# Ledger of designs, part 407: VH-VL binders against q9umr5

Target 1, 268 residues: q9umr5
Amino acid sequence: SYKPVIVVHGLFDSSYSFRHLLEYINETHPGTVVTVLDLFDGRESLRPLWEQVQGFREAVVPIMAKAPQGVHLICYSQGGLVCRALLSVMDDHNVDSFISLSSPQMGQYGDTDYLKWLFPTSMRSNLYRICYSPWGQEFSICNYWHDPHHDDLYLNASSFLALINGERDHPNATVWRKNFLRVGHLVLIGGPDDGVITPWQSSFFGFYDANETVLEMEEQLVYLRDSFGLKTLLARGAIVRCPMAGISHTAWHSNRTLYETCIEPWLS
Key: E = the ipSAE of ESMFold2; O = the ipSAE of OpenDDE; V2 = 0.75 times the mean of E and O plus 0.25 times the DockQ between their complexes.

## First folded at step 21 (VH-VL)

Design kh111 (framework fv_nofazinlimab; at its last look DockQ between E and O 0.70; V2 from the best seeds 0.81)
Fold by OpenDDE, look of step 22:
Structure kh111 (fold): chain C 268 residues (1-268), chain A 121 residues (1-121), chain B 112 residues (1-112)
Amino acid sequence: as target 1 above (268 residues)
Amino acid sequence: QVQLVQSGAEVKKPGSSVKVSCKASGGTFSSYAISWVRQAPGQGLEYLGYIIPIFGAANYNEKFKGRVTITADKSTSTAYMELSSLRSEDTAVYYCARVDFDEYSYGMDVWGQGTMVTVSS
Amino acid sequence: DVVMTQSPLSLPVTLGQPASISCRSSQSLVWRDGNTYLNWFQQRPGQSPRRLIYKVSDRDSGVPDRFSGSGSGTDFTLKISRVEAEDVGVYYCMQGTHWPRTFGQGTKLEIK
C-alpha cells in the first residue's frame, strides 16, 4: 500500500484548493490515504507560524503513529515553512518525502501583484518597520519576511525564519537539525513564473544578497554552515530540485504536468 | 498632525453588541497599527487588541477572545472595534490609539478622545 | 501575561517637589532586538491618556524635560524633577514587548 499523504495549505488557503491534487493522487496511486489538514484556514493563516506549527503538529502526530512505514508531506506556499518547522521540532517524525510546493523557504521580499493586493499603499522597502517589531511578528507573513537590506533587523527580530534556518543562535539548533535530517527526501518545487514568491528562487533556498542579487542555495550561509542540514541532505542525495516554468502561484497544486513531473515520483 | 476621532457615546443592553469607530486623519493609515484600550469608571487601562490595517489582520487579548472584533477600512482610514455579548462589566470608556511604525517607538503616541459605552438593563 | 506592578498607587506631592513612580514587570521587557518597550502614560482628569515616555527613557515631543524615565530589564522609574499643578493625574506604565500588552495599576498623583 502507498504511504499516507498529508497536505498543508498556504496563506489564505483551504482544503478546497487541493481537490485536483487529491484527484491526481487517487488516480495514480489508488488507495492512498490523503489528509488535507483544515487548520488555520483563511484569515487564521495569519496567526504566528509557531502557533500554526503546534496546531499542525497535533494533527499530524496521530496520522504518523498509524503509519509506521512513513508518510509523505505536501506543503504548499506558507505551508512549506510550517512543515519544515514541524520536521525540525519533531524528534520522532517518519516523513519519507517532504515536498515543498512553491514555498518561500528562504523568506519573502517582493512587491509582486500579490503583495500589492495585500499592501496597496506600502512598499516592500518599508515593511521592515512593521515586520521587525513585536507587533508585526504576531503575524505569519512577518515571520518569514526577509529584508536583505536590513539583515540585522531580520536576524534579531525574526521569530521564525531566522530560527528554523539557524541564522540566529538558539539552544535547540542542534536538535532541530538532527530532527530535520530524519527526512528521506526534500523535494523543492517552484518556478520563475510564480508571481508571488519573491524571489522565486526562495523555493529552492536561494535569496537576495545585500545588492538584491539572487544567490543559489549553495551560496547561502545556511548551506555553507549547514545550520539546519541542507548541506548534509544535498551530500547524501536527499534534495530534489524541480523547477517548472509557466505555472502561477495558485496553480502549483492543480497542474497535472507539474504533478506527474515533480510530485508523483515521490509518492511511492 | 495625526488625529484620531472616535464615534459617540453608546448605551446598550446586556447581550447586545456595540461597534465603535476610530477615524484617522493627517497621516498615512497604512503606516499605523490601531490599538484599542478600555477603562472602566475609576479603574485602570486594559488592552483589548490591535489591528494592522495593511494586513487586514488583528490580534486580540485572549481575555476578550470571541467577543471582540477589530476591523479597518483603509479607504476611509477608519478602524472599528465591535464587542459582542455585552455585560455590565463592559461599561467603560473605549480608546483607540495609534502605533506608528515610521518611528521606532512602537507605542501609542496618539489617542482618540474616547467613547463611553454604558451597558445597563 | 506579564504583570506590571506600580508603586505607590497614591502619590501626594507638594508643589515644586520631586516625584518618583516605580514600575516592575514580572519578566524582562527586553525584546530580541535589544530594545525595551516600556512606556509611561499620563492621564489628566477627564482626558485621554497621553504618552510621556517610550522605550524606557525617550520623551515624546512636547513633554517637559522635568519628566524622565529610567530602568532596565524588569525595574523602571518615572521621575518628575519638579511637580507642577498640571501634573495632577494618573500615571500608567505599559509594556509593549510581550503579548498581550499590559498596564500597571496606575499611580494617582495629587497635590498636597
Scores: ipSAE 0.898, ipTM 0.945, lowest interface PAE 0.6, mean pLDDT 94
Fold by ESMFold2-Fast, scan of step 21:
Structure kh111 (fold): chain C 268 residues (1-268), chain A 121 residues (1-121), chain B 112 residues (1-112)
Amino acid sequence: as target 1 above (268 residues)
Amino acid sequence: QVQLVQSGAEVKKPGSSVKVSCKASGGTFSSYAISWVRQAPGQGLEYLGYIIPIFGAANYNEKFKGRVTITADKSTSTAYMELSSLRSEDTAVYYCARVDFDEYSYGMDVWGQGTMVTVSS
Amino acid sequence: DVVMTQSPLSLPVTLGQPASISCRSSQSLVWRDGNTYLNWFQQRPGQSPRRLIYKVSDRDSGVPDRFSGSGSGTDFTLKISRVEAEDVGVYYCMQGTHWPRTFGQGTKLEIK
């Protein structure tokens, strides 16, 4: 019947946040096996992203092995970056739909109402000093901090995002691209009222230039160079863009209209 | 000038816990990290872990994982290191030290005076 | 873990003569940003450690010019051009590049 669904949570989050999402899936696709991965919960979500990728990989392998017809991933916020890396490092993943739910795919640069204590206004422009150091890179939030005014530091210091986006060379880049391209559909979800992901277009591979003007995915070097396969996926018709206004960051997994419009159609 | 002032000496029984404080003055507490290092009598330096107060999260040396907890209170500019399940080998001077991210110097440039923790039966 | 090896562990020197301490790491200390996070600390008897050098060769404020750091990759040296009585103590190298941070065993500098 329906392919199993694996859910990966976000920053300071846990499986508990997805109770409404599970109800929606059960209503529209009864019998679907949904596994919400209960790893790196709460403050453990601040562990380095490569550590999280390894842990989630170990949990995901047996689930994929039991589902030869394929699986779907629903990956929320920071979890979307974990899933990006999972799809690249796994030589044998069988993911059909990768649903990225308001994830900062090109990075984060912002003071937000929801995370002001992590990104206070006085530190937004100075957070690069912490993040682009060996100490800072040992925390997940710094792994995708992308200061558009210090792009050279981001490219040199980022231990995670610049690598998986192909913005900095890596020995495994060709294999990572090949693996990622095995995905059936890349479903990108996000919106202007999120209030946390800054710029919100990061969820759609758009990002700030040096003047804080947002350039969309098709204007990014990562897309133009096809560094990990975005241009190939788009040409294949495999990228779905589903923006929705009126949804705050913590509501993406509990909004019925969002589910029906952007998620439900991609659950096989 | 940034100064780090630590709490006083402690004598603890095996199996108990100790919590050492490190109060910072000067600078912006949230703009640097606080590392914890220990030194057994007559021996070298050993790194326990560190906290970045702005993230409210710490990283611990695997040798101490499950026994050490590092926290910070930004309102009082104080970092804490708690070590549980104490044994005689934990007898040491415990130091806090600042990791300054300004000027790209990234290292422990300011140290507390140290806190002697003695574990005796 | 990155192992930091100092040599010598005991360094008796005559006042006014130069002294040199070697530090070797089991892995390169060059971080992805091109910087090398190698520090040198001095610990005088009964005192907290004091950082002398950071990033291989940069001197901390107030550290006399007689102290200098050099090296690259896995091999580093701390030099004292003219040893003074106040230099007595234990010297430690420390790497900040890799997790967990690790120290050398320490070199005890004594006048004799």
Scores: ipSAE 0.848, ipTM 0.929, lowest interface PAE 0.7, mean pLDDT 91
Fold by ESMFold2, look of step 22:
Structure kh111 (fold): chain C 268 residues (1-268), chain A 121 residues (1-121), chain B 112 residues (1-112)
Amino acid sequence: as target 1 above (268 residues)
Amino acid sequence: QVQLVQSGAEVKKPGSSVKVSCKASGGTFSSYAISWVRQAPGQGLEYLGYIIPIFGAANYNEKFKGRVTITADKSTSTAYMELSSLRSEDTAVYYCARVDFDEYSYGMDVWGQGTMVTVSS
Amino acid sequence: DVVMTQSPLSLPVTLGQPASISCRSSQSLVWRDGNTYLNWFQQRPGQSPRRLIYKVSDRDSGVPDRFSGSGSGTDFTLKISRVEAEDVGVYYCMQGTHWPRTFGQGTKLEIK
């Protein structure tokens, strides 16, 4: 029998968005128990990410308890950051495959379509003023905003991303790394035509340097220092990279070819 | 140069709702936050919540959970605070105030003139 | 919620003399960036509040030099070096570090 699958949605999302993914799983892995967590929907997805992590943690505990042989996580967009935090903070998680579906794992530095209709100029160069404040950090988008031109502010102010990446020292760093390393596989999915995640390579732990040149995962300090376990996982053969061109941000969970290529093999 | 002008005084019955407006002029409305603060007669200041218009998102003091709604209309540079299920203890002057994100100030540096809301039977 | 406690609540003062207002918080107001988001407001009779000081000690524009702020962590002080008649009103401290933002109960400054 197949391990249960837990699905975690993204910003301004709902469970209906995953109807096609659910169909694909039912067809290829009949009998699989799939739970789409219906928490922090719509505008509630703007709540602080640590608040969301706590709520999702409470929801996954009984599911994991019923499946002592393990579960799989499929986590979309912002949900991939929630799930990565779960892997760090839960000393009792039993996640085999963590499937990160176009998630801003190294952060976001780009205007969303939500912001462009009011502002004829780019907002990304100025959003750090809001985001790296106590007021801004009370909203989820600011919890993973990563301005490569104000890295000192990011490192000091981030309530979430800098911590789960191990970019700022904190008392839980060693425990979080140990917990994260218990995952069986880390499956990274994304692509150049996403249109929302900026840079799109953030889905693969790539990100901008100060000149806005993308450095790949293996060039990142967090990888080189193995601050939360990426280097260890790669050496273990536990990291799977599955890029796919031609898919927009809202289509990752409704594309059959993507599912068959990038998701299906990992739902043991 | 930034100014906040609020709507006029209101008299309401218990159980009804009130919606106070706060129109901003000067500066870029989406570049700052708008806070709402009230002051009952002879009493101190009490924080209700705030909105960041660029996100279209608000936070509410739990004390007022379910009764307060804070919104913004970017096209008119106007923030709104609606308080429902009014009680006599909601009688107060309601202020809006700007939170500017420059130079780590993050205080309420520009205040509206206040809107008196009286709740009486 | 972070409780902000002001002392005294009533402050009669002789014109030209110094005044001092204490504000204590139930939790540290140091945010993760190292800054302390403690503000002081003045509310003159019949007027809206006016910010005097932000970040413990930074005077807002147009605030006279006789106003100064100090303190750290949980203990803060507003001082007026020489009280003038126009200083009559209620003074509030406010913390901006923690959600929800909270005010002290106010200190009413009066001329004796």
Scores: ipSAE 0.805, ipTM 0.909, lowest interface PAE 0.9, mean pLDDT 91
ESMFold2 (binder alone), look of step 22: mean pLDDT 89; pTM 0.921

Design kh112 (framework fv_nofazinlimab)
Fold by ESMFold2-Fast, scan of step 21:
Structure kh112 (fold): chain C 268 residues (1-268), chain A 121 residues (1-121), chain B 112 residues (1-112)
Amino acid sequence: as target 1 above (268 residues)
Amino acid sequence: QVQLVQSGAEVKKPGSSVKVSCKASGGTFSSYAISWVRQAPGQGLEYLGYIIPIFGAANYNEKFKGRVTITADKSTSTAYMELSSLRSEDTAVYYCARVDFDEYGYGMDVWGQGTMVTVSS
Amino acid sequence: DVVMTQSPLSLPVTLGQPASISCRSSQSLVWRDGNTYLNWFQQRPGQSPRRLIYKVSDRDSGVPDRFSGSGSGTDFTLKISRVEAEDVGVYYCMQGTHWPRTFGQGTKLEIK
């Protein structure tokens, strides 16, 4: 009766992180077929995002094919960017709800105490030197590093985020937009106490300007130009915003109140 | 001002593994990448892979089919290249080289002195 | 993999005369930032490689101005305006644009 659910994990993560999420789904929607994809686990989550998109695409095709009524995606953190690209590159996806759990949809710019080993000192102002190079772009983290003080480098060097956001031209942009618009609902989840995603409003397509002032989705050129369909989706009533305070980055998939409020309603 | 100093020559038996070190001095270890390149006797240069120490992660040339592992210890500013299941074809001089992201554009501008690895009984 | 092809493979040169080495890539080396990550290395007998040129034409610090690089897209050239005895060695082109990084087969420069 319920549509199958496909779960895509985040950076340095694995299927084990979703055991509570699966319990919640089983309680509220018994009989739901939930597939947590065991691809690019742990250190492999650092592989280039386009490589991850290809691997996850191969895994989701048979699941979508056997579910003519449609499927739901729950995509956590970096996994939300993988899912953004999946929806754009697949001409035939049948995704109803795309549930983005605290994903840096407009990119990442900031140091955190979480994953401190990745940023042993305050590196945010200098990471652009590594990330906006051929070497840096061979790692997923750099694929969505979005330094607001070096917009020209981000636009020219980003192999992934600038392309899927339509911030740099691509021959497939029109097809990617058409494909993305096939989604039934875009459910955006995030909050100020995440502690990792910086700015946290990136989960809602907000981001820093050159003065590090956050501009919300409706003020972004990407939205105003409708580059990949955000304005069209919003006008269609297909975008759901579900912010919640008090939730740290590693708790989005294991908080019952979050699940009941932001996820459960979209799993029909 | 960056200098790379590699460990000494090794003679290994077929089927064993070798771990070569590359110690960096000068500069900030976390501000660059370390590439590994080898050169068989009388042959050209072959790229094995590289590590970006700040990410703690490496990329490997698929030709080595899971035999090569590159790691870095930020506390000692040392990168390591381990090659397992050694064959006679792995006999080569192994080099580490810095990829500079700052002053001179991107590329391998500083090289270690090389480590000769001989695979024989 | 991007194949890097050098010619000639053997380059005998009279001292004081110019020398030229060609490098062709099987795919464009222009990266999406507009830069071309083509490098030239010199390896003197018994020594580690030394980078001479980066980004097609930029000369490394301490490299004599008699060395120059040029080219675009897939075709590149390293020129030595006046060959000196210390230039004996093997020269390699190398691309940094595509994974995996690849080298040309090398050109051995010898004095006649």
Scores: ipSAE 0.827, ipTM 0.917, lowest interface PAE 0.8, mean pLDDT 91

Design kh113 (framework fv_nofazinlimab)
Fold by ESMFold2-Fast, scan of step 21:
Structure kh113 (fold): chain C 268 residues (1-268), chain A 123 residues (1-123), chain B 112 residues (1-112)
Amino acid sequence: as target 1 above (268 residues)
Amino acid sequence: QVQLVQSGAEVKKPGSSVKVSCKASGGTFSSYAISWVRQAPGQGLEYLGYIIPIFGAANYNEKFKGRVTITADKSTSTAYMELSSLRSEDTAVYYCARVDFDEYYGSYGMDVWGQGTMVTVSS
Amino acid sequence: DVVMTQSPLSLPVTLGQPASISCRSSQSLVWRDGNTYLNWFQQRPGQSPRRLIYKVSDRDSGVPDRFSGSGSGTDFTLKISRVEAEDVGVYYCMQGTHWPRTFGQGTKLEIK
């Protein structure tokens, strides 16, 4: 039988967004127990990410306990950051494949068509004013806002992403790294036509420098310092990179070719 | 420059709900947060919650979570605070106040306040 | 929740004399960015609160320089170098660092 699959949704999302994904899993891996967590749905997805991590942790503990052979995580968009933190804070997780589906793993910096009602033109240059404050950091969007022109403010003010990436020191960093390294496979999925995740290479741990030139994962200080284990995972052969062009942000969980190429092989 | 104007006084029965408005004029409504604070007669200030209009999302003090709802209408530059299941202990002046996120990050905190709305809960 | 404690709660002062109000927090108000988000508000009788000081020591526009804030960590002070009749009212400290935001009990400044 197949290991259970736990699905964590993204910003302004809910379990209903994964209808096609569930269909694909049922077709290729019949009998798989798939749990799409319906916590922090819709507007509640704006709650601070540490609050979401605690809530999702409470939901996944009994699922993992019932699956001694292990579980798989499929974590979409913002949900990929929730799953990053879950793997770090849980000293007893049994996750085999962590499938990060177009998640801004190094952060977000950009105005998107999807978020234009939230981010009017030029907002990307000014959102740092709101986000790098105590008020802004009480919302999930600001927890992973990474302005490359105000990197000092990001490092000092980010209450979530800078900490889980090891870009800022934290008392729990050594334990978080040890816990994260227990994952079997880190499957990174994303692509240039996403249109929301900016830069799209954030899904692969790449990000802008101060000139908005993208530096890939291996050029990042977090990788070079092995802050939370990326270099160790890569050396172990545990990182899978699966970029695909032609897929918009809301289509990652409903594209059959994407599923067959990037997700299906990791659902043992 | 920026002004916050609140709706008028309300007298409500226990168990009912009240919705107070806070209309902003001047400045860019989406560039700041709106906090809600109350003050019972002769008492100090108590924080209820706040909304960041650009995100369309609010955070509530746990004491009021489930009874308070804070919303914002960008088209009219108006924030609202609705409090349900009213009790006599909810009798207070309710204030809205903006949190300004200006260019030189020094100014966090409630710098412009509405005139206050007296809500009396009387049986 | 962070508890904010003010002293004194009643402060009678003579016109032209200095006045000082203390505010202590139950935990550090230094945020992760190194800034301390402590504010001071004045509420004159029958009026809305007015912010005087933010980030411990920065004055709002239009606030007279006779008002000054100081302190660090958990211990803060608001000073009025020369009290004027218009200063009568209640003064509140407020922390913005931790959720939920909390206020001190208030200090009533009166002319004796």
Scores: ipSAE 0.820, ipTM 0.914, lowest interface PAE 0.8, mean pLDDT 91

Design kh114 (framework fv_nofazinlimab)
Fold by ESMFold2-Fast, scan of step 21:
Structure kh114 (fold): chain C 268 residues (1-268), chain A 122 residues (1-122), chain B 112 residues (1-112)
Amino acid sequence: as target 1 above (268 residues)
Amino acid sequence: QVQLVQSGAEVKKPGSSVKVSCKASGGTFSSYAISWVRQAPGQGLEYLGYIIPIFGAANYNEKFKGRVTITADKSTSTAYMELSSLRSEDTAVYYCARVDFDEYGSYGMDVWGQGTMVTVSS
Amino acid sequence: DVVMTQSPLSLPVTLGQPASISCRSSQSLYWRDGNTYLNWFQQRPGQSPRRLIYKVSDRDSGVPDRFSGSGSGTDFTLKISRVEAEDVGVYYCMQGTHWPRTFGQGTKLEIK
């Protein structure tokens, strides 16, 4: 039978967003046990990411324990960062496919509708003042805010992303890397028409340099240093890149062609 | 300079709720956070929580989770603190205070409202 | 929670004399950005608290230079070089580094 699937939602989201995804899985892999985690919904998705990781960890432990052949993770948007950390902190995870669905894996540097409403042309450039403070780091969105013009502040202040990417040192880094490397497949999905994830290449571990020129994964120091295992995974043939144009941020979990092309092949 | 003006004193019965407002004037409301602090008569300062208006979300001290709700209305530059299931121990002056995200990293609570006395008695 | 402990809790001083207030935290207040978020507040009778010092030793605008802050890690001091009548009130240290934010118990400064 098919391995169970665990779904982790994104910012301002809930389990209800995945009803189409569940229909697709049921059609192509009938009998699959799919659990959409109903934690940190709506505004609770703004809680610090390490708090969310702890809560989701408690929820996934019994699911993984009941599935000795392994499980698959489908993690959407911010949820992809939660899943990155889960794979690092769990020394006993049995994840086969980690499917990262348009997640800002190298961070976010772009306005959201909420931020843009007040200062549409300057919020992006000034958000670093809020995010790189003790107060800002107590909200999830600041945990992965990555201002390429204040990289020194990002490296020092980020309580989450800089640590899980190995961009700042941490006592647990070696153990986190070993745990993450136990994943069977890292399936990266994203595209240029997302409209929210900025730059969209963040979903593929690409990101802006100081001039806002995008450098792809293989040019990133985190890849070159193999800080958490990307270079090792790529050499092992375990990284799958599945870009698709024409899909907006809220449509990744409800597009049939996307599902058939990028998700379905990794659910066996 | 930024000023914070709070709503007037309230007298409430046990079990009811109270909603205190904090209106900001001057400066840009979205560029800072608003903290809420209380002080029981003759006692020290106790931190309740804070809101960052641009995120539309607040963090609450565990002692008050489930009873405190902090919100903000950007169109009126006003933050609110609502405390439910009031007990006599909730009798206190409630203050709002600004956390400014300036280039000096001063943060903290540099501008305070005048305080709102909430008395809980039967 | 980080516990903030002030000493003394009552500080009677003669006008024109110096005064010192100690504040100790149960954990280091050094944050990974290189800053230590220790604040000092003054509360005069019937008034809202007023911040005097932020980041251990930086004075807020309008605060007289007779007020000075010092310290590092877990040990901090507020000094008043020459106490004036207007300085009567309760002084609080406060940490901004850790969640939740916490205050010391307060030190009541009064003229003897």
Scores: ipSAE 0.839, ipTM 0.924, lowest interface PAE 0.8, mean pLDDT 92

Design kh115 (framework fv_nofazinlimab)
Fold by ESMFold2-Fast, scan of step 21:
Structure kh115 (fold): chain C 268 residues (1-268), chain A 122 residues (1-122), chain B 112 residues (1-112)
Amino acid sequence: as target 1 above (268 residues)
Amino acid sequence: QVQLVQSGAEVKKPGSSVKVSCKASGGTFSSYAISWVRQAPGQGLEYLGYIIPIFGAANYNEKFKGRVTITADKSTSTAYMELSSLRSEDTAVYYCARVDFDEYGSYGMDVWGQGTMVTVSS
Amino acid sequence: DVVMTQSPLSLPVTLGQPASISCRSSQSLVWKDGNTYLNWFQQRPGQSPRRLIYKVSDRDSGVPDRFSGSGSGTDFTLKISRVEAEDVGVYYCMQGTHWPRTFGQGTKLEIK
């Protein structure tokens, strides 16, 4: 029957946010065992991403071990970056579909609704001062902050994203690439009306150049160099792109049409 | 220029909790971090944790992780450090200090509060 | 945790003479950006600590040039070229590179 599904939440989020997603899965794939991981909830989602990867790794190992036919991952927002790292650090994962639900895969450069509520003036241009410091890198937000006007600081200071994207060297890069390439399908979901993920094309491995012009995945050095396997996955037919307009950041896990179009087909 | 002013001395019983305030004046409260450091009588400095007010979140030294809570109220430019389950060995002067994220990458604690003496005795 | 070890812990000095304090870290303090986040603090009797030096050798505003920092990797030194009466106090090194931030034990500078 259906492979188990593991759900990893996002920033300031918890398992409660996925009530509708679980209802949809139960309706279309009855009997599916869905585990929404209750780790790093709320403010704990600000913990460094490598710490979160370690905690989620410990939680997913027994689930994967019980499912020799494989599992699916649905990873929302920041959770998509956690799942990217999980697939790289686990030399024995059996993930079939990795469903990345509006995750900033190339990073974030833009004021979020959370930051704008606290600071009405744009902080986007100045956040690099905080994020590219030892203090800033001890928070998850800064681990994927990617200022296109200070790309040299991002490459040198990012303790997480630049490493998992292969933008800066790491001793384990070859093993991480081999492990990531074991995934069956990489399903990328996102859209222009998200309102939080900036640029929204980051969910599809596109990102700003120094002039804030978006370059798509195939124009990125990480793709062209095949740093962690994107070019290889695309050549295998293993990358699925599912953009959808009209969906805000907090609605990706509760929109039925999105579920039916972008998620349901990959839950074999 | 930033100035940090802390709340007054406290005398507490073992098992209780204490909440020390650190009010910032001058500069932009949200552009820096606030660290908390303590010093037992006649001893050295010990790092408790820090908060970045713009993120609304703190990191705590493992030694204090279940007992210390650091918060910030941006409307009053005030950071707080609350320490629970107090023991006599928690008797110390507690300091708040600013970490400025300037263009020179100076980082670290360049402006300190005057300190708050917390005495824990039965 | 990164252990910061200072030497000496007690430093009696004659007025006008130089003083030197060593600080060693159990791990390299070079951060991934190539910078070394080693700080030196002075605490005069009854006062809050005051930062003197950041990034090994950069002097804070208002700090006299008789204070200088040097070092790399795991070995650092604070030097006072000519000790003055107001220099009496405890000096601490502190690393900002690794979590949690840690301080040396402190070096008490006293006039002989």
Scores: ipSAE 0.818, ipTM 0.918, lowest interface PAE 0.8, mean pLDDT 91

